# VHH binders against Protein DOG1-like 4 (DOGL4), part 98

Target 1, 232 residues: Protein DOG1-like 4 (DOGL4), of Arabidopsis thaliana (Mouse-ear cress) (q84jc2)
Amino acid sequence: MSKMRNLVEEKFLEFYESWVIQLELYLHQLLIAHNNNTMSETELRHLISKLTTHHKAYYTAKWAAIREDVLAFFGSVWLNPLENACSWLTGWKPSMVFRMVDRLRKSRVVLVEAQVKKLEELRVKTKFDEQKIEREMERYQVAMADRKMVELARLGCHVGGESVMVVEAAVRGLSMGLEKMVKAADCVRLKTLKGILDILTPPQCVEFLAAAATFQVQLRRWGNRRHYVTHS
Short names: E, the ipSAE of ESMFold2; O, the ipSAE of OpenDDE; V2, 0.75 times the mean of E and O plus 0.25 times the DockQ between their complexes.

## First folded at step 11 (VHH)

Design kb3 (from k37 with N35S T59E; framework vhh_8fcz_2; at its last look DockQ between E and O 0.76; V2 from the best seeds 0.00; counts 0 for: pae E 2.7 > 2, unsure alone 63.5 < 65, grease 25.9 > 24.2)
Fold by OpenDDE, look of step 11:
Structure kb3 (fold): chain B 232 residues (1-232), chain A 122 residues (1-122)
Amino acid sequence: as target 1 above (232 residues)
Amino acid sequence: QVQLVESGGGLVQPGGSLRLSCAASGFTFSSYAMSWVRQPPGKGLEWVSGISGSGGHTEYADSVEGRFTIIRDNDKKMVYLQMTSLKTEDTAVYYCAKWDEYLGSTYEFDYEGQGTQVTVSS
């Protein structure tokens, strides 16, 4: 049974497709900038700003959509199975970006000791925040077997009248909790990203953003090829 | 084999116009975003403009915004750059480029064409 996409899913799918296409165009700019040693710091900062703005736009759209239907993001029909498999609480895992930073270190990018120290501090903080969220999520998932959910299970899917109201209330309660968790996760993502960009020099930022964008675009491409997912 | 052949360059006076063309072959053209990049004398390669595979999204460098227009024809496998109000600083060799997924992983951009020379001078 082709899961009928709800309106939120459809809208966000369209948004995301457009957003990723735009990201690829930005990736072109980042790649060229990375190889251009003649670009001024001002120009680099401008490019970085474009990317950060683009990411902000994603979260703005996401948060608006989550307010309508957070459950849509736990199915994420706009993502292929590979992308979904790599998702942590409806997005990228914050601690993952440090692996990208580590790759930068292995490249011709020389981080000064002060940067390394700050990055490590940020890593520790990010991991702590992730764990906190995971614990809360676990607690929430365990608590899902509350009275409302039990009632939902009892009533089943084919209920009418007053029973529908009970089911809706139960789903709303669940959704509110999930929304809180997703928002918390997104906050950690944004803080981590900001933290990294604040530590890195403009050229390093460009390289980092290029790596991140490449990863996102490639993950989507690989996943689509593997699963023959055509997002029309 | 991927082939990109640029044309349309030349000598033009400041304020003039040129239209660059790029003929693409050897890949599924509509599946790739295309960019124009340029290399001014004594400077590194700089990004100028980009267009998505479908042509629905376009981007421009600030230095050319409002003056240049990128267009593509997927049936003809062509990408164009309409340049207007040309300035001396637009003098460069212009290349048509696409992102290679393999090169992308190495943070490189693929421009294999010979390029076309654009010279803006009074």
Scores: ipSAE 0.828, ipTM 0.933, lowest interface PAE 0.5, mean pLDDT 89
Fold by ESMFold2, look of step 11:
Structure kb3 (fold): chain B 232 residues (1-232), chain A 122 residues (1-122)
Amino acid sequence: as target 1 above (232 residues)
Amino acid sequence: QVQLVESGGGLVQPGGSLRLSCAASGFTFSSYAMSWVRQPPGKGLEWVSGISGSGGHTEYADSVEGRFTIIRDNDKKMVYLQMTSLKTEDTAVYYCAKWDEYLGSTYEFDYEGQGTQVTVSS
């Protein structure tokens, strides 16, 4: 039951399908590396670099697409409804990734005191940045609603082409504001990911990346299975 | 339950070729990416190659790229590994594998088959 989609949506759907398929292949590599005590640090860092590069490629493509149509990323056609329901400003919520970090701390691997301290500092900073973006988005939404009310009042009082210009300016402002907020959220996501990977050792990074990829692939698979359930 | 049965291994000289086969059952085969992994003598498991559920995407470890080809047949529930230009370093037990999505195994790779021995020597 796909709706008709514009060129931006079709292009990104094709990109995302390929991107998540590749992520699953990287997951296989991460899972083997997770269980391999003889893997060299160089080999682990190479695999971590592949994952980091893969995530950077996602944001590169996303930011190009957002320039053309930011609204495509709110209720995206390339995500199933479960994936869309889990989105915070068009992506995963940065503070939620620390659930995976908490599971790492409960595993057989040991985090040294310096790592624990740095992770807690990062968690606090991530939550602060998240809340700052949420407050800015709320203020932006209020300001845009107020502007919309002024425009509605103006349209009710006026005849002519200036009403079209005001509506077009309001729509343009809304889209630019949303693009700014989405990019800000993505920057928090990238800073949080980089911060975690900088604090963890290479084996710990592999475990973290495996958990993150597992969650993302599982969410897609589980959400898509609902699409195939027979009802009677 | 899930079963993966590997075959096609053997003894070959360096530069030789082999084709490995994997018969899969007990799961919706076309929904899962499949991989070949190997265990060289005295070492842990190494990932060799992977293929998407549809077969449209493949990836290879650097050490085998250009020499090995992974193929799948979703109608027959088969995965193959075509190996050429074999080297002594390719000596290992080869397993086919899928990702296990069950809660108790979300971080485990499923390679429950017996594997098939590839030996490159002389």
Scores: ipSAE 0.452, ipTM 0.797, lowest interface PAE 2.7, mean pLDDT 82
ESMFold2 (binder alone), look of step 11: mean pLDDT 78; pTM 0.795

Design kb4 (from k34 with N35S T59E; framework vhh_8fcz_2; at its last look DockQ between E and O 0.67; V2 from the best seeds 0.00; counts 0 for: pae E 4.5 > 2, grease 25.8 > 24.2)
Fold by OpenDDE, look of step 11:
Structure kb4 (fold): chain B 232 residues (1-232), chain A 122 residues (1-122)
Amino acid sequence: as target 1 above (232 residues)
Amino acid sequence: QVQLVESGGGLVQPGGSLRLSCAASGFTFSSYAMSWVRQPPGKGLEWVSGISGSGGVTEYADSVEGRFTIIRDNDKKMVYLQMTSLKTEDTAVYYCAKWDEYLGSTYEFDYEGQGTQVTVSS
């Protein structure tokens, strides 16, 4: 049975498909730039800026959408099952990007000791922030069986009149809590990304962004092939 | 086997125009974004322009923005690069390229075509 999409899901699906298409074009640029030692710092910074702007656009759209229906993001129809399985609070897990950083260390890119130290500090901070959010989410999920939710469960799906208002209030309360958690997670994502880019040189940023974009695109491709998903 | 065959290069004076063509085969053409890249003498390979699989999205390097136009014909499996207001610094071997898992995994750009020489000179 096909899942019926709501308006928020439809809009964000269209947005995300376009966004990923654009990301792939940027990936082309990143891959070429990564192997071009003759590019100026200005050119590299411009490319980095394009990518960061692109990511900012994603979160701008996301945050607008979650204000309307945060629940849509806990069953993201625009993602394939593999992408969803790898999702942490409606996005990538912040600490995951340090695997990309580790790849830099193993590549021809040389990180100086000062960079390594700063990256480690950032990693520790990121993990701490993740854990904090996870604890909050856990508490929230345990607390979901509150008075309103119990009332919702009691009333069921076939309600009218005043009962509808009670159900709506319960859903709104739940959604508000979830939205808060999602925003908190996104903040950690953005802070982590910014932190990494601030530590790395422009050439290193390009490599890092290439790795990140590659991961996103490949994960989508792998998932689509595995589960016969046609959107993208 | 993936094949990309570039053509349309030549000698042109500054301010002139050229139209490059790339014939693609060996893959589902419309499923892949395509790019033009070039290698100037004594320089590394640089990205010039890209176009999405459907042709709906295009990108240009700052150095060619407003002068070059990338288009594709999915029925003919062709990618084109219309170059106008050519400059001496546009002199390079131009290649048609696509992204694939190999390129993504290794961070190495491997082009299949021989490229087409564009020389802008008085």
Scores: ipSAE 0.829, ipTM 0.933, lowest interface PAE 0.5, mean pLDDT 89
Fold by ESMFold2, look of step 11:
Structure kb4 (fold): chain B 232 residues (1-232), chain A 122 residues (1-122)
Amino acid sequence: as target 1 above (232 residues)
Amino acid sequence: QVQLVESGGGLVQPGGSLRLSCAASGFTFSSYAMSWVRQPPGKGLEWVSGISGSGGVTEYADSVEGRFTIIRDNDKKMVYLQMTSLKTEDTAVYYCAKWDEYLGSTYEFDYEGQGTQVTVSS
């Protein structure tokens, strides 16, 4: 098949494949740490630091790539269709992570009241920030739709270089606005992750990080194994 | 049926070398990251090293970095652990492991093998 991927998509595909593979190796370390009662707090904090550094490296690479082509991150070629369907502004939805904490609390992790209170405060803040971004995205989409109608009206009676220039300017304006919103969403993701890890004890952080990595790996494996039905 | 069979352990002097082998069957070997884990006498399991499905990414515990090398051969469905500069602290039963998503728990490794004993002493 004659498929053309731009340079940004190809470079980030290679990066992301490597990044997810490394995440799986860190998952193995988290699962062993979960079963090892003899690990020191220092050893656990070192492992947690490896995971946080790994996540920060993802966003460092992503933010460099979105400066060149933010649209590549909407319907990404490095994600399967299930992963893309679960994306909120090019990533996991920040408020959803608290459902994971809730599941762990019901089955594996016991939290003291001080932790519960701090997590609820963080959950409320995260949801507020999330909703603020959603409202900004809605306003942006309305503004883009209005501009698109004007552009389509012009194209209905014009052909030539002026149409290309107008399209180029509209795309650049779209890209800058989307880049700002994606970075804002990513900042909420990072702040939420850090907030949760600051509230949890090191063993609880290992449980949380293992659950999060497991979900991401399973979503990828499940989405990659499905079959396309050719008829029916 | 997933099967992991470890071999190559033995008694060795400090500073010596050993190569552990793991024969794998019953799953799509090249699709899974593999790890070596060990259990020292009277202690819990300790992660030693891991390797990606393709073999392109490797990772090591700090205590073995620079001394151990993990290798896989996807054609032969083998994982190896090349150990050099062995210390008495490396004495343990060594297991080959993969993550078993079919058991429905994310916190269970598949340790189907019996392991292989490595003893480092004079």
Scores: ipSAE 0.289, ipTM 0.713, lowest interface PAE 4.5, mean pLDDT 81
ESMFold2 (binder alone), look of step 11: mean pLDDT 79; pTM 0.797

Design kb5 (from k18 with T59E; framework vhh_8fcz_2; at its last look DockQ between E and O 0.64; V2 from the best seeds 0.00; counts 0 for: pae E 4.7 > 2, unsure alone 64.5 < 65, grease 25.8 > 24.2)
Fold by OpenDDE, look of step 11:
Structure kb5 (fold): chain B 232 residues (1-232), chain A 122 residues (1-122)
Amino acid sequence: as target 1 above (232 residues)
Amino acid sequence: QVQLVESGGGLVQPGGSLRLSCAASGFTFSSYAMSWVRQPPGKGLEWVSGISGSGGSTEYADSVEGRFTIIRDNDKKMVYLQMTSLKTEDTAVYYCAKWDEYLGSTYEFDYEGQGTQVTVSS
């Protein structure tokens, strides 16, 4: 029994498949650039810009989609189970990217003390923001079982006419709250990424982006193989 | 075992054209994006162009944009690079390459072929 997809799910699935395909092409560029010490700063910055633009496109599409149906992103039919299991509020957990940064620190790329300090500060801020969002989400989820929702649940046995309208209104209210939370999480993601890229040199940015892209692509591949998913 | 065999290189005058070919074997060809990379004399390996597994998406380095065209034939397991308006700076050994998920974790590219020499000279 296959899950029925709504229009938002279908559209975003198509978008995401294409987006990941493009990411893989960029990954090729990043991997080669990482091993090419002859690339100019201008060339590196251009490559970085391509990636950042690509990520911006994702969030632009996401935000448009969540305005229509934020609930679609809590099922995320375009992701495999592994990807979904690793998702935090419909995306990657912001603090996770610092694992990529840690990898940089252990690689041939040398971070200066000032960079290390700034990265640690950013890590602390990111974690703080995550926790704040988590607390808010917790409160929100608990609040879902309020008097109104309980009443609607009771009425749900007799859905028709005016009752349908009431239920729809309630769902819209919940969706708006969820959308707010998702946007907040995305803001933390974007701020974290920007912060990291602002701290790193162009060569270091390329390495970081390569690591991040590799992780995304690998996670998808691993999950697809494990669960026999036919997604790209 | 993954095998990539490049061909089609040669000596050409500036403004000339060449078509490179890469024969791939040992993996599910259509499941992998393919790239052309090149190594100019005395320089490091540089990315030139890439094409998605289905062939629906392509990318080019700025230095070759508008002059080079990458295409693939999944039935024949071939990837091609049509080069036009060749410049002296295009002189390099050209390799066909794919990303290996294992090598990718170490930021390495799989280009096991011998490459094909392209020399652009008057």
Scores: ipSAE 0.805, ipTM 0.925, lowest interface PAE 0.5, mean pLDDT 89
Fold by ESMFold2, look of step 11:
Structure kb5 (fold): chain B 232 residues (1-232), chain A 122 residues (1-122)
Amino acid sequence: as target 1 above (232 residues)
Amino acid sequence: QVQLVESGGGLVQPGGSLRLSCAASGFTFSSYAMSWVRQPPGKGLEWVSGISGSGGSTEYADSVEGRFTIIRDNDKKMVYLQMTSLKTEDTAVYYCAKWDEYLGSTYEFDYEGQGTQVTVSS
């Protein structure tokens, strides 16, 4: 398990570095699309599809990796401290993207009333799903503390012989629980992203994706240069 | 001050080749992805190609895939666009571009100077 953890961290570090670099290249395409009044809807939808495929590829790789070592994703070695400080359950907090949508509405994006209604419905559902996950995490935190206490008590009591298989089974059970919670959070992230992109028009989707990619790329660059950055 | 200076354009016949150059200064060059963008006559800007800061990843617009190659030299702070099998549709002013670092809602990249004109004509 421990040796698989080290391999998982190294493999995912390499993957993540490449993934963010590709995101930056897509950001360039999004910025040009934003400034180009002659792009067809088909061309915009193709670019949006590239971004959604890129995000799905991240989760595909992540879910494979957490199957082997979910703990690697809590305080990830491939993220700088600023990125880790912004994480909620191993990723961006789903409801935070609505602050980004609100900022775009303030300056660049004009939404019709039907879109506003659908976005508000999605915001409420996203926050509700987040709260469900947070309540489940509380139960898992209690369960993990109890399992840790049982493990310590067993070690301290030296009960009639040692059973590596029993300890391994208990640890595996806790890891499976954490994996399920991380996947649940990721599902909320994907549903929220897809929901926003389904509500927005293709030009609006380009603006949203550009803002999201800009934030992620800037957060990585500033954090890597030991730049103290505050976001509101 | 960020400076991007494009050169290497010219008049060429269809099927011909050109190599564009971009000299960069005023920023940590190897930390940024770079792109080539172009502006055809009477049209808006079109993204052409991009390359990661390390040079390990490249991307191309469908219209130039297989014909253009983007290359960077981080030691010399240069980006190149090797263009082959040129078509009349490639006629444009070509610009070298970098992503802007500033916070907020600024969706823009820098380019400097006037670009370099590529004209493909019989």
Scores: ipSAE 0.260, ipTM 0.688, lowest interface PAE 4.7, mean pLDDT 79
ESMFold2 (binder alone), look of step 11: mean pLDDT 78; pTM 0.791

Design kb7 (from kb3 with K98R; framework vhh_8fcz_2; at its last look DockQ between E and O 0.72; V2 from the best seeds 0.00; counts 0 for: pae E 6.0 > 2)
Fold by ESMFold2, look of step 11:
Structure kb7 (fold): chain B 232 residues (1-232), chain A 122 residues (1-122)
Amino acid sequence: as target 1 above (232 residues)
Amino acid sequence: QVQLVESGGGLVQPGGSLRLSCAASGFTFSSYAMSWVRQPPGKGLEWVSGISGSGGHTEYADSVEGRFTIIRDNDKKMVYLQMTSLKTEDTAVYYCARWDEYLGSTYEFDYEGQGTQVTVSS
């Protein structure tokens, strides 16, 4: 790696590497559970709980880190370029997770009518929340562009300590606004994940979590090989 | 080509100890987490233990926690399962396993070879 990293980036890089390694160990458990029809419902729910706890731990660590440096999560040093290119507001796009459910429905799982209806309701709500965040981000970007123009005009004039305070306030406002947007997006991600797992049966949850973990691990490994080649 | 070769199984009395070995080849060994899985008589596969590529992170099934230890030697491309305080419930064929990300169109857990039999009986 050639990119300079601050303390927040260094600490989160270490956390994220450990977190993905543990996700891979949970993936092994999911794959065994997927192939084992002798596991009890209690055992399956325990494994599902381990995965949901692991995901919550990621967001707990992330939210602590974004209070210190939210910009580190836009173009993160702990993600390869392919992973960063797939990011929507610092993470997976909530509406896209339903494509994974759709693929499982076509290949691996049979959903009853009640589940299909509940999943469609959740999909609509998720898309609505996602679009609301996108509209707010657009308004924020316009407002920041206008603030940028005012700041550029003042830098051209270089009017004393007053212009420094305005710039500092603008940067502080940008960081606070982005932090709120990232947290809102993460809340949609968590609600969507929880909603899907509540609708699916325990065996179906194992299938879904395995697919999600597989995608994340594959994206990291494929992207890291490409990243190493392009930077070595 | 990925190859995993398990050894070290045998017959032991309850309370006994045994050390299983797995020799790995055909892939960048230190880059992959490894697991031990087992198949008890008449049952499906059960996950037993896992270890990160570096060896810094380990995890155990509740039923073996405190009795089994997973370790790896990346220089020799080996993973081991040190089993102590063995119980009759530990009787199974034990397999060394890796997830193969290149087979990602199916969610297949990559465990190759015949495994090694562990039998715990008086």
Scores: ipSAE 0.201, ipTM 0.658, lowest interface PAE 6.0, mean pLDDT 81
Fold by OpenDDE, look of step 11:
Structure kb7 (fold): chain B 232 residues (1-232), chain A 122 residues (1-122)
Amino acid sequence: as target 1 above (232 residues)
Amino acid sequence: QVQLVESGGGLVQPGGSLRLSCAASGFTFSSYAMSWVRQPPGKGLEWVSGISGSGGHTEYADSVEGRFTIIRDNDKKMVYLQMTSLKTEDTAVYYCARWDEYLGSTYEFDYEGQGTQVTVSS
């Protein structure tokens, strides 16, 4: 089924494609920094800052876009099916990144006891926050058969005149709830990322970010090959 | 077989310019972002510059920003590094490199060439 993309989808697709390409270039830097340990602490911190800024830019763009059409992100056309399948409330699941942290522990990276403790505390907190959001989402999904949805169902797909206004109002109401949940999820993502980076040393941060970036880029590549998705 | 062949290095005075070239073969060139990395004497590898597959995106290390320019020709399967205002600290063996999805999983960077020596000295 060919779906016509709306303006928000098209614009964000272009943004995201560019954003991922840039991420790959940063990944090159991260890989070199990680493997050779040639960079000073100052240089490493600068590299980390570049990545964090890049991620902030994504959320800035996302938040602008969801204000216009949050529903676009629940059928993200800029993602391939594999990427979409791995998405939790329009993005990565916060608790997933702790798998990457666990990988660090299995690598040559030695985490001190204090770091391990802090990471576990953060893990617990993150999981709690995720569950809270999931409960809210569940509540919302259960309650979605409200007056607005009933009205939408009654009107059907082909509406005109005053009925269009009713549908618009209903969709807007639904969207507002979804937007709140998406924002809440994004907050958890950002807090989790910041928390991890605050706990790790600069070299450890670089390794973590390299792992994260690698995963993201590979997921996209694998998904595109599997589903023959072509992006501009 | 993947092959990267660097050239264009040499001896130059501080403030001078050099243009490095890398000839790539054995893979779909335009599908890969390319980077220049360098190894100063007695030091490890450091990233210098990168360019996306299409050439639409470029990045530079802070130490070379404003002095170096990376460009690519996908038809010729070439990547270039134009170096200007060279400094003594730019002395290194320069390598052309690519990131492979297989290597990415191991956090390694692929540079197959022998590199080209750049020496900046009075």
Scores: ipSAE 0.800, ipTM 0.921, lowest interface PAE 0.6, mean pLDDT 89
ESMFold2 (binder alone), look of step 11: mean pLDDT 80; pTM 0.818

Design kb9 (from k37 with N35S T59L; framework vhh_8fcz_2; at its last look DockQ between E and O 0.71; V2 from the best seeds 0.00; counts 0 for: pae E 2.1 > 2, grease 24.7 > 24.2)
Fold by OpenDDE, look of step 11:
Formats: C-alpha cells, structure tokens, sequence
Structure kb9 (fold): chain B 232 residues (1-232), chain A 122 residues (1-122)
C-alpha cells in the first residue's frame, strides 16, 4: 500500500535527497584530504568548515520543517527502513559517534592522553544527556493518554463541528511536546559533534568527518539495496 | 574491473584553456559520483571537483571555482573537466576518480588511471 505524503514530507524528501548527494561529494573531498599530508592547517580547517556548514544547513531545514509538521519526522519517508531503524528521536544517536572515534583510535590516528580524557568526559556527558531526554520522552509518551488524546481516539475519523476543535487541540498538544523532544535531541547531537571537533586536530577532524559521512552514505546504500528503495 | 582513462592534458600558457576527458568502464557509471583530482609536483593529491551520479550537483575546490567546469555524459560514460583561465599553479597530473564503497571503508579513493599531465607555463 502506497503511503500518502503531505507537503512537508515531500519538500523535506527533496531536500534530504539533495543534501545526501552533496554529502557524498564532500566525502570525496574528505577522503582525498585524509590521504594528503601536504595540506595546510588552514586548508583543512576550511574543509571542516564546509562540512559543518553543510550539517548546519540540514538542521536549519529540519527545524523549519518541524515547525510545520513534526509528525512527518516520526516515520520519515525520506529514509529507508534501515536508516529509520537506526534513528533515535528523528536522527542519529549522539553516543554512536564515539564508536567512530574509537575506530579512529585503532587506526593510524594517534590521540594524546589529554584528548582521550576529554573525549571520555564528553562521552559521559553525552550519555547522560541522552538518558535525560529518554526519560522525558518516556514521561511524555505515558502522558499522551490524556483526556484530549482519549477524546481524539474516541472520535476517530468521524469528527465535525466542535469535535474538530478537540481533535486539533489534541494534535497541537502532541506536536508541541514532540517538537521539544526533537529539538532537545538535536541540541545534544550538535553539542556532541562540536565537542568532538573541538578536541580533535584538523587532520583528525577530517578523518572523523570522513568516517561519519561514509557511515551515513553506506547506511543509505545498504538500506536501499536491501529493501529495494529508490531515491534520487 | 573498474577502468578510468584520462586524456586531454597538454602544455598551455597562463590564461589558456584545456578540456580533460575521462572514459569510465567496469561499473554502473550513473550510480557513482565522479571527481577530478590532481597531484602537483612535489605535493600530495588534492581534490579539484566532483559531480553527482545524475550530474545534477557539482562542487569545486575554492582554487578552481569559477574557472573549471565539471560535466558528465552518462550515455557515453564520460566525465569532463573544462579548464579556463589556467594558472601555473594548476600544473599537475590530473586523475579521474570515484569512491568505491569497499574502498571507502578503508578511506581510499579509486583513481587507478594513468592520469593526464597538465602543464601551465609561459
């Protein structure tokens, strides 16, 4: 059965497909830079800035879309089932990126003790923030069975007149709560990413960003192949 | 087997133009973004430009932005790099390259072609 998409879904689908394609091109640049020991620190920082700008663009678009319809992101039609399965509150799990950092440590990347310590501190903080959000989300989900939501459930699709107002109020309440949760999660994502980039040297940042981009692109490719999903 | 064959290089004066070509085979061409990379004398490999599989998206290094144009013909399995306003610092061996998901996991790029020499000199 075909899923009907609303305007927000359609617009963000187009955006995301374009955004991921561009990410792949940035990945090319990152991979080349990663293997180029002659690039200056300035050049590397500039590349890092380009990538961070790209990511900022994503969240800018996301937050604009969320203001219109946050529900679209809970069943993201622009993602394949594998990508969706790996999603935590409409995005990547912040603590997941530390696995990437760990892999860097096992590669040719040498982290000094001070960096390792800072990364561990950041890891702990990130996990704490995640858990806090999860607890809040749980509380919210339990609270969803409030009077308004129960009324919405009772009315079903047979709404008219005053009932429409009740349904709208219920949906607005739900959306507002979810929007807060998603924004909170995104804040943790952005803080975590910034924290990691602040700890790593420019060459290490390039490698990390390459790994992250690779993961995103590969996850999409694997998911598309597995589930025969066609995207742009 | 993936094959990438570059051509079109040569000697040009500063301000001149060249058009590089890359013939690709051994993979589903339209499914892969393609890039041009170059290796200047005594320097490491640097990324120059990239184009998405469909050709709908392009990116350029700051050093070549506004001067170089990357295009592709998926029917012919060709990638081109139109270079204008060439500078001495553009002197390098130019390679056509793609990212392979297998190579990507090892942070490698596929540019096994012989490359084409571009020399910009007065």
Amino acid sequence: as target 1 above (232 residues)
Amino acid sequence: QVQLVESGGGLVQPGGSLRLSCAASGFTFSSYAMSWVRQPPGKGLEWVSGISGSGGHTLYADSVEGRFTIIRDNDKKMVYLQMTSLKTEDTAVYYCAKWDEYLGSTYEFDYEGQGTQVTVSS
Scores: ipSAE 0.703, ipTM 0.884, lowest interface PAE 0.6, mean pLDDT 89
Fold by ESMFold2, look of step 11:
Structure kb9 (fold): chain B 232 residues (1-232), chain A 122 residues (1-122)
Amino acid sequence: as target 1 above (232 residues)
Amino acid sequence: QVQLVESGGGLVQPGGSLRLSCAASGFTFSSYAMSWVRQPPGKGLEWVSGISGSGGHTLYADSVEGRFTIIRDNDKKMVYLQMTSLKTEDTAVYYCAKWDEYLGSTYEFDYEGQGTQVTVSS
């Protein structure tokens, strides 16, 4: 058995499979709500609340898991290679979601001037927060490439107790820094999502949530299929 | 070609029961979540219930929770909707539905069945 998952990976894989399946069921609700002009604002807000609660549950579970093993979220076993290739710091890139909003604006959604202004402000803020996190990641990458850290890791492989404790402390310190950075990135994701949903009207929120769920479900389905080019 | 054929509708009294069936073909049935959707007279489509590809997860509209049960049989490529404690407001044409991920830029729900009429009246 060449690939083994630790306990954190196994438990989160089970959680995530269930979570994304539930997202697909919510997508079906969103698609029908999108086409129903007789739904009340209260009904739409209730559906939107279910979706936001579902997304928050993901982060609640994720943050509990990263306390145990943050590295499991870099190249996750519960994601296919296509999903992993689209990851930025263990998740979707916050600023990229505005391309989805732009597409909806051109085809399905009419925004008033005040909404456009607020969305542009949010886009700029989101990009700024992303760049701050990217600079912090660069500092961590420099720390990992530091010759002293490499030497400590090499020593840990070949020497006993005192060196092992120093290497373990250094690795634990780096892991705690990565956990903090991942949580910061997730906070930008949540703030961006909340910001968009606060600016859009309830029908527009349904359109946005449907588009977002569609992309995530499609990415999973496409990535799980094998496509081969035959060279016969 | 995707085909969804609904059956099992009819006239029932309030409080009665009915089981709808949906025969599916033209796609890898077990790989897709399925939903029941209904259209009451003179109204738009309303989502009723959904079930995951494996059948392990279900979701219901608040109005039918506790009264309707969605079930699937992947070997027979069937989806069922067991309806109990039926009310007059459940009167509608019921459709079996699948989302088509290849529909380009559209966010349309694929429900290519003919539908089956459920009428709840005394």
Scores: ipSAE 0.540, ipTM 0.825, lowest interface PAE 2.1, mean pLDDT 83
ESMFold2 (binder alone), look of step 11: mean pLDDT 80; pTM 0.823

